# VHH binders against NADH-quinone oxidoreductase subunit I 1 (nuoI1): the designs that were tried, part 3

Target 1, 152 residues: NADH-quinone oxidoreductase subunit I 1 (nuoI1), of Koribacter versatilis (q1is57)
Amino acid sequence: MSIAPLLRKVFLIDLIKGLSITFKYQAPKDCQTEQYPQERPVITDRFRGQPMMKLGENGETLCIGCNLCALACPENLIAMKSDRDPVTKKKVMVTYVYDVSRCMFCGLCEEACPTQSLKLGTGYEMALYSREGMVLDRKVLEHRTAPEPYEK

## First folded at step 23 (VHH; from r2 with W53T N57K K65R F104Y K105D)

Design z6
Fold by ESMFold2, look of step 24:
Parts: C-alpha cells; sequence; structure tokens
Structure z6 (fold): chain B 152 residues (1-152), chain A 122 residues (1-122)
C-alpha cells in the first residue's frame, strides 16, 4: 500500500498543476484575445457598421428618392419622403429616417441602392443611454463621422 | 382647415405641476405622430417630447425625462403633456406639432399649433 495517493490528494496536485498551466497565460503579451478597448480590431472596408449616406463630389445628395432601401429592409426601419425639384422636375429625397436600434446590419438596403448613396460604414461603437438618438435623420446620415474610441 | 390648439399654460411656482393639452382638427389624428416643442426667448426651438400614433411609445428630451409625461387620446383628437417638478428653466412657449415622418426634427413636422406660455417662477 502506498501513501502517495493520499499525499497527492492532500496537496491538491492536480489543482496546482491546472493553475500552473493557466498562470503562464496571464501576461497581456501572451494573450490571444484582443484587449478591448485598449486594443481594437482592424475593420475592413466591407464591414457592415453604422449607416451613412455618401455625398457627391460637390456635396450634393446622391439619393434619388426611389424607396428601394425601405422595401428591401426586413425590419422596415427605413422611411423616406421624396418630392420633385420644381426647376429640374427630377425626384429628390427630402426626408430620411433610419432606426438603428432595430437594425440587424444585414446590408440589404446597401445592396438595393442604385446610386450607392446608402452604405453601412465602419463604425461599430454605437451605444447610447437612450433610444431617441438611435433614430437617425438625413442630417446625421450625410455627416456621419467615426465615433470616438471608447475610453475608460 | 388644419388646426392645433394648445392650452393649459400659465404661471406655476418651482416644483409645481401643469398639464398642457392640444386639440387637433382637420386631419386624421390617428395617423400622425404628435410632439411637443418649446422655445424660450432668444433661444432656438427645442424638442421636448413625442408620442407614436398608437400611444404605446413615448420619447423625451434628456432635460425632461422622468418629469414630463406625454399621452394621447385618439377618441378626442387630443395630446397631453403632464409636466411635474417644474423648474425655472422650463419657462418657455410650448408648441404642439403633428408629423408623419420624424419625431425629433422640428422642420419635419407638418402642422403646428400657436403655442401656450408656461412660466415657472417664485
Amino acid sequence: as target 1 above (152 residues)
Amino acid sequence: AVQLQASGGGFVQPGGSLRLSCAASGFTFDDYYMGWFRQAPGKEREFVSAIYTSGGKTYYADSVRGRFTISRDNSKNTVYLQMNSLRAEDTATYYCAAGEWSLYDSEEYDYWGQGTQVTVSS
């Protein structure tokens, strides 16, 4: 009969061995995860983040008021009104509303846009204390800027 | 044809309460979002509160959240704003508005009332 099994049980050798294995990965330089917010991921151009509306070279809206983005949205979170320019008689978008709080970032609205005006940008830090700020108007969409990095 | 008549304003001491009402006519009230805006002398008109057509969802500016309550009665074509714990900075002319598209942007509202004055002072 050996006392070794009892000593190993008393000294918790398996527990200590397990703790030793995990301890060597405590240094931040050995960690494989990204340490948000101090480390941030590289965001590709095809990332589907915060919606924005592109403007033309002269700052004009590229939206033609076709409503195709609203029809493509599975959540029906897009609403727009359009009108005809009394001078040119061409249809133009007047108002645009995008409810980001219900958006699943599927990109179907971007794919439906014929002039490539609406796109999902690279912004991913969208948290707010209230839902009212999640309903974006034309002004916000056309002048979207990258959100400030989160800081603790 | 379209008419929005705001009423219920007046003089109130700080910490008091007041209820504004806005009676609508000349359009299908049930199809419109209703909102309240206010404008103090020398300042821009600012958003106060808004309510969906169903009455189930309500929105408030951060400065009034928890103190003001918006409601609507579609059978009477009337929207209400219950203002509690009034402060001196709430002194302004309060306007009701009706719109189909935007809850926050005053320029997107289709119809506006003339306004009612609310004055909060000792």
Scores: ipSAE 0.000, ipTM 0.089, lowest interface PAE 18.7, mean pLDDT 76
Fold by OpenDDE, look of step 24:
Structure z6 (fold): chain B 152 residues (1-152), chain A 122 residues (1-122)
Amino acid sequence: as target 1 above (152 residues)
Amino acid sequence: AVQLQASGGGFVQPGGSLRLSCAASGFTFDDYYMGWFRQAPGKEREFVSAIYTSGGKTYYADSVRGRFTISRDNSKNTVYLQMNSLRAEDTATYYCAAGEWSLYDSEEYDYWGQGTQVTVSS
């Protein structure tokens, strides 16, 4: 064994080199992390965030109670009841529940929606201290607004 | 009487194309799922494609995605299935169906057309 490799081991040269590289990139100029909440990410239009229900131009529901979103959900966090309107003979959504606390924001429910009623919006600051506010009904979903920004 | 009239089936070589049509009469198919199902001999009926007539959202079975295109003409009350790059395994009797309630479950479709045979063979 050459003395050189032995000396490298004894003096931990490779370790020191590794550490030096690591520490080199600890400089603030090399920091690639966003300092949330002071720095917030740029959210794209395709971002899968807070669930909402879009309304028609006249404020009417676009949901037809088809249950496809519920069936598409791998977490089974969507539950609804629907019935046939006795006058119009159309299927109508009676109740709708979306448990956002169980959501992994995969977007399968949105993709499944034939009327584009269900949408994952760009809001992402949805954390709560209790689950009670995370079970969303149709009223909440139809009136979703941008969440309040976190300050710290 | 409500009727779904399917047409466009036939014999084609592998890699060929066919276009199926389904004309609805006796009702307007607004707010319907207009779907295509197929059944090969000795096999179960399977979902192929559907379109929601209001808005035009389309759905496809994995086996036909990228090859088949479903479309609708509301003015003609007709749905079309453009089938490209046909394969031997696409050989089946194709059925047009209309339903209000469900997309993938054939049992929830309210109206059915007569089957049209599609045969893909060399």
Scores: ipSAE 0.116, ipTM 0.554, lowest interface PAE 2.6, mean pLDDT 89

## First folded at step 24 (VHH)

Design aa3 (from z6 with K57R S102E)
Fold by OpenDDE, fold request of step 26:
Structure aa3 (fold): chain B 152 residues (1-152), chain A 122 residues (1-122)
Amino acid sequence: as target 1 above (152 residues)
Amino acid sequence: AVQLQASGGGFVQPGGSLRLSCAASGFTFDDYYMGWFRQAPGKEREFVSAIYTSGGRTYYADSVRGRFTISRDNSKNTVYLQMNSLRAEDTATYYCAAGEWELYDSEEYDYWGQGTQVTVSS
């Protein structure tokens, strides 16, 4: 091995060059990163975040138990049970589970919902320390509000 | 009597367009899927497109997505299927249907119109 290539390796010249470039852009003036939670991103109306179920004007469920949202979900994170109403003969939702911990927020479930009951809201501060809290049932989905802002 | 009257079929060249219409009479299909199935000779009936009448949510088979557009006029109780960029494989008898229970299962549709032939050929 020639001395020059060996010296470059020994002194880690290429590594240092790489690191120098990286560190060059670490100056505060060049920082492009929002300092969350002090700085929060601007959320657009089309942002896909917190799953929720919208209710009708009288507080009734808009879900018709059609299961299209579950079928549309590529992650299969939606599970529901439906039954036939003995009087109206219509399909009705009995139970609903949405595992948000597995959600990639693609919005296919929302698009599939014929009554527009299921929505991905603009809330995004949904972090928890346990997965159990991320399995959302009907009650939680129908009564969800904007998540509490995280404060460090 | 409940009736679904379909029209708009015909002969077109590949790349052509047709517009199917399905007029419902004798019943108002609130909270129904109104849509279209098609059946080619020797093939099974397949879902094409549907619209949920109470909200206007639309659904398409993968084979027609981007080419077909379903719409509704509730005042006329009519559903339309605009078919653009037609292909030879779109040749089939198209059936208008109305169902309440399942979107993709033809057996769950309660009402059917007469078939209208769509032929795409050079």
Scores: ipSAE 0.582, ipTM 0.816, lowest interface PAE 0.8, mean pLDDT 91
Fold by ESMFold2, fold request of step 26:
Structure aa3 (fold): chain B 152 residues (1-152), chain A 122 residues (1-122)
Amino acid sequence: as target 1 above (152 residues)
Amino acid sequence: AVQLQASGGGFVQPGGSLRLSCAASGFTFDDYYMGWFRQAPGKEREFVSAIYTSGGRTYYADSVRGRFTISRDNSKNTVYLQMNSLRAEDTATYYCAAGEWELYDSEEYDYWGQGTQVTVSS
């Protein structure tokens, strides 16, 4: 029974040594976490975020009105209506509704789209005080920016 | 002259299998979506399945998902529908169709075959 183990217990040397190790990592240069919302992560191109509708170079819709995205959605959160354009006599999408409040972000609607018009974008800040704003219409979906490809 | 010839129909018992084929001629097969529709007597024509131009993406109605498999062979200008676990409700005339941008709206398909009868009963 040495006095060295007792002395270390009385003065809490192991505790102080442990505290000094953790204390040296308090400097901001050693912080590994991101300080949301002032710091925000770079979202990869495979992220499944808030849906968007991609527009062509002249701002035209790429959607052909096929309804395949609505059929693919396991939660049945997509509704669309199409009509024949009397000038071109081709089917066009008229209304599009996407209810993201129950969306699981599975990406099946994106995979179903034959023209790659519908995409799950990089938007992740989707919180609202009510559900009514979670129902996205065509205007909201088409206004979103195209996702940036990940390069590294 | 565009021609779609569906074949492979017949009479089977419930739980049986059939393979339908649709041979196409008179157009550039590689540039067209191919689809299968069916129509029972006294009912509207309904979507069954569709496949992209290269065969990479396939689509199925909920009533046939997991039982039917669509495929295509662009070297033979032919689309196939493998039907497994057939039920009496699958009894119908099956039609193949080709379209440029429309998958499940029967009014928008450009070319149609004459159909082949599939009958499922004991």
Scores: ipSAE 0.000, ipTM 0.110, lowest interface PAE 17.8, mean pLDDT 76
Fold by OpenDDE, last read:
Structure aa3 (fold): chain B 152 residues (1-152), chain A 122 residues (1-122)
Amino acid sequence: as target 1 above (152 residues)
Amino acid sequence: AVQLQASGGGFVQPGGSLRLSCAASGFTFDDYYMGWFRQAPGKEREFVSAIYTSGGRTYYADSVRGRFTISRDNSKNTVYLQMNSLRAEDTATYYCAAGEWELYDSEEYDYWGQGTQVTVSS
């Protein structure tokens, strides 16, 4: 016997059914939420996080100042100056700036890099209280250490 | 003398395939872009594809991405351009080039091969 429509409305049967379903999934065994920072996410190797510049085995720069990363950035967050070495006649990077404040971590700049110097690392704890310090130069990018983990 | 010898052009129907080859002699192009430009009748020369010789990073024009594949054989000092799913608009004279400075600017390429004609027609 289907409960009369009026009785269903009066007793809020549909509401109770909805609530029961919602609360059913609140059981601890069904909880999928990580409690940051006590529980931290597992970061994969393909994670796109903090920008960095990889150095060669001897600590030399791998950047050749080609500007391809800057051209690939849809937000125009990368700026560099390059020049020709007077002895080798090779193109060399002089200055490099990466504005991370508006970065969406798309990875196009990394893909564009012919020497694989520019890399999006696995660091994700980059939050600051202001935009100051979010413009990264060559020195910062080549010598970035892992950020200190946030603790409550 | 440094030379780029291009080959592999020809006539194909739409949807067909060609493979271009560019053999370098007289120079080892370490840290160079080795690539292809094309020029159709009445149009300007345009970038098609290139490979950076140190590491093998590849680059493509939007018009050929997914259809063309550039590769290299270091033992033969040769660059290849596999062209699949060819279209009428791909008809052009293709030129092999090597440059160090800028990827997309044909004026910055130092060495050029002879053109090879690619014609896509029904």
Scores: ipSAE 0.652, ipTM 0.844, lowest interface PAE 0.7, mean pLDDT 91
Fold by ESMFold2, last read:
Structure aa3 (fold): chain B 152 residues (1-152), chain A 122 residues (1-122)
Amino acid sequence: as target 1 above (152 residues)
Amino acid sequence: AVQLQASGGGFVQPGGSLRLSCAASGFTFDDYYMGWFRQAPGKEREFVSAIYTSGGRTYYADSVRGRFTISRDNSKNTVYLQMNSLRAEDTATYYCAAGEWELYDSEEYDYWGQGTQVTVSS
């Protein structure tokens, strides 16, 4: 009968070997993860992040008030109010509400938008201390800027 | 003609309770967000509470959170505000309002009631 398998179990040789491997990788230079927030990822153009509404060259809204984004949303978190301009008789979006707190970032509203006005942008730092701030209005959506990185 | 009639106000001692009601007519109640605002003498109107069209989501000002409860009954076209543990600073005229959007700013609501006086003092 061989002592080697039993001796390996008694002295936990396989465990010690495993621990030595993990200890070898404790050096900070061997860390493969991104150390958020000191290291931040490069975000691709197709990322589905913080919602925004794109404006035209003159700062005019591209939204035509069709309500297709609200119909496409599975969480029903989009609401808009439209009126007809009495001069032009075109349907005009007056108010727009987006409840980011319930958003699952599926992109269906972006796909439904015929003028490419509504877009899920590249922002990913959206945490707030209040739920009320997570309900975005037209002003916030049209003037969204890239988030500032955390300072120490 | 749109009407919002608030009722249920009155005199109450500190720590007491009141239930305000706001009966609505002249519009499709189910499509409107409902809110309560209050105005103390010499102060601007302030937000108290709001409830979504479905009644599943409610909002409260920090000063009333945990003491006031908003609810709605779409079959009766009525919004309620249950006010518990009333304090002297809650003394104000309470107004109900209806809007097509969830808004904290009183200027964004489309229809307003006449108000009901709530007075909390010994």
Scores: ipSAE 0.000, ipTM 0.102, lowest interface PAE 18.1, mean pLDDT 77
Fold by ESMFold2, last read:
Structure aa3 (fold): chain B 152 residues (1-152), chain A 122 residues (1-122)
Amino acid sequence: as target 1 above (152 residues)
Amino acid sequence: AVQLQASGGGFVQPGGSLRLSCAASGFTFDDYYMGWFRQAPGKEREFVSAIYTSGGRTYYADSVRGRFTISRDNSKNTVYLQMNSLRAEDTATYYCAAGEWELYDSEEYDYWGQGTQVTVSS
């Protein structure tokens, strides 16, 4: 004789135990996930979502062209160009590009910005069907002047 | 002076295609999200599609995803809706809208067009 019948019993017992565990979790009332998009999470103010550039009271940029955000980015997703105003001799930010497709939302660029112009807002619905739309320019970033509090 | 003029509607057989256009004037088109909504007789107005200011992000209702394509040409101040594989349930008046902040909530859109009728029947 061999232990083949015992091994078959052990295999069936372990299989049934595994199936019973998954079966317990089949009821919709035990669902631990949120059913997006019908259910959407409440987002706190410190959430690190869609990047935006804040504007001042008169709609002027708060960015001083320091490039510190680009230097802080570990993925090198930020590129900007600044020119000096020949009259004031201060740097003025001209172009700003942010590639969201490789962004890991670490917040280091936000922390590096001395004027708090760059902000990771509360937006989390950023999926696109193409990569070309993931490269945000200055207009797109500035259009979102402040993150809106999430509520119903 | 703000005006949104929708055009391109008409009668088409099921499975056919139409392309809607919405020409905008009187505001800075580049700064606005553009959206399409539709309303069938006796039904509430529903979201169809939306596109971000620079054209990189597009959004579709589940009922039209894969069949409709939204696009915009900021040099011509025009948004387009290419409707393929049309069905009888797509029959409605289609409205274009422009908004600054929200994509899905019709109450948040600042400007609305007059609408164009799309009828799909055999």
Scores: ipSAE 0.000, ipTM 0.090, lowest interface PAE 20.4, mean pLDDT 75
Fold by ESMFold2, fold request of step 26:
Structure aa3 (fold): chain B 152 residues (1-152), chain A 122 residues (1-122)
Amino acid sequence: as target 1 above (152 residues)
Amino acid sequence: AVQLQASGGGFVQPGGSLRLSCAASGFTFDDYYMGWFRQAPGKEREFVSAIYTSGGRTYYADSVRGRFTISRDNSKNTVYLQMNSLRAEDTATYYCAAGEWELYDSEEYDYWGQGTQVTVSS
């Protein structure tokens, strides 16, 4: 009896279990077709609800590169790359990407962060401005210097 | 000095059970993720299981999921690996490790034990 038939059975069961977990966390699609009329202008409101990465008192990154936030995200919206510091042998986060276009703001990534670096804002006035502005990199997350395109 | 002492290995028939333990000293146990790795002869060391500092989250390789259970007792500075339904493929030297950073990459663990041999053979 070859291992291939057993792997197919196990793989199919694992795939079904993975899909079941995804379905339990599935929310209505958050895409452009769900636009609301009377989009609120940015000029009176600050950005709220967007993820941000808190910096320490000396401006240092609090993120330790553990990847726990990415593993916790049910939509797999977070990607990071880390390098190991050759002298300390500790992982250092180098790049961080957060795609908020499909974010459900569930807060699981915030809860998973051991240093409380990653924060999700909650806001009454979170608004969709453009798709280019929905993929946040490390610079935007750490310093909140987001592009602020206003859709005409 | 930091020490990780793994014990509980031995000879077991297929389908049997063993419980490995790893006693830690010389560091603040509560601040470290604990992991188990194994290395069969002629193979690279592979991830088996890991447990979060509080014991609330556990991680398993696909090959052992549902058969092995990791736990920790921070009052005794000890991590355990309960191995059930053992198979011949589980034969390896099992190492415990402690790290602050990555649970799955062996090069990111700060401290390693000497290991304990587990042999599953009929």
Scores: ipSAE 0.000, ipTM 0.123, lowest interface PAE 14.5, mean pLDDT 65

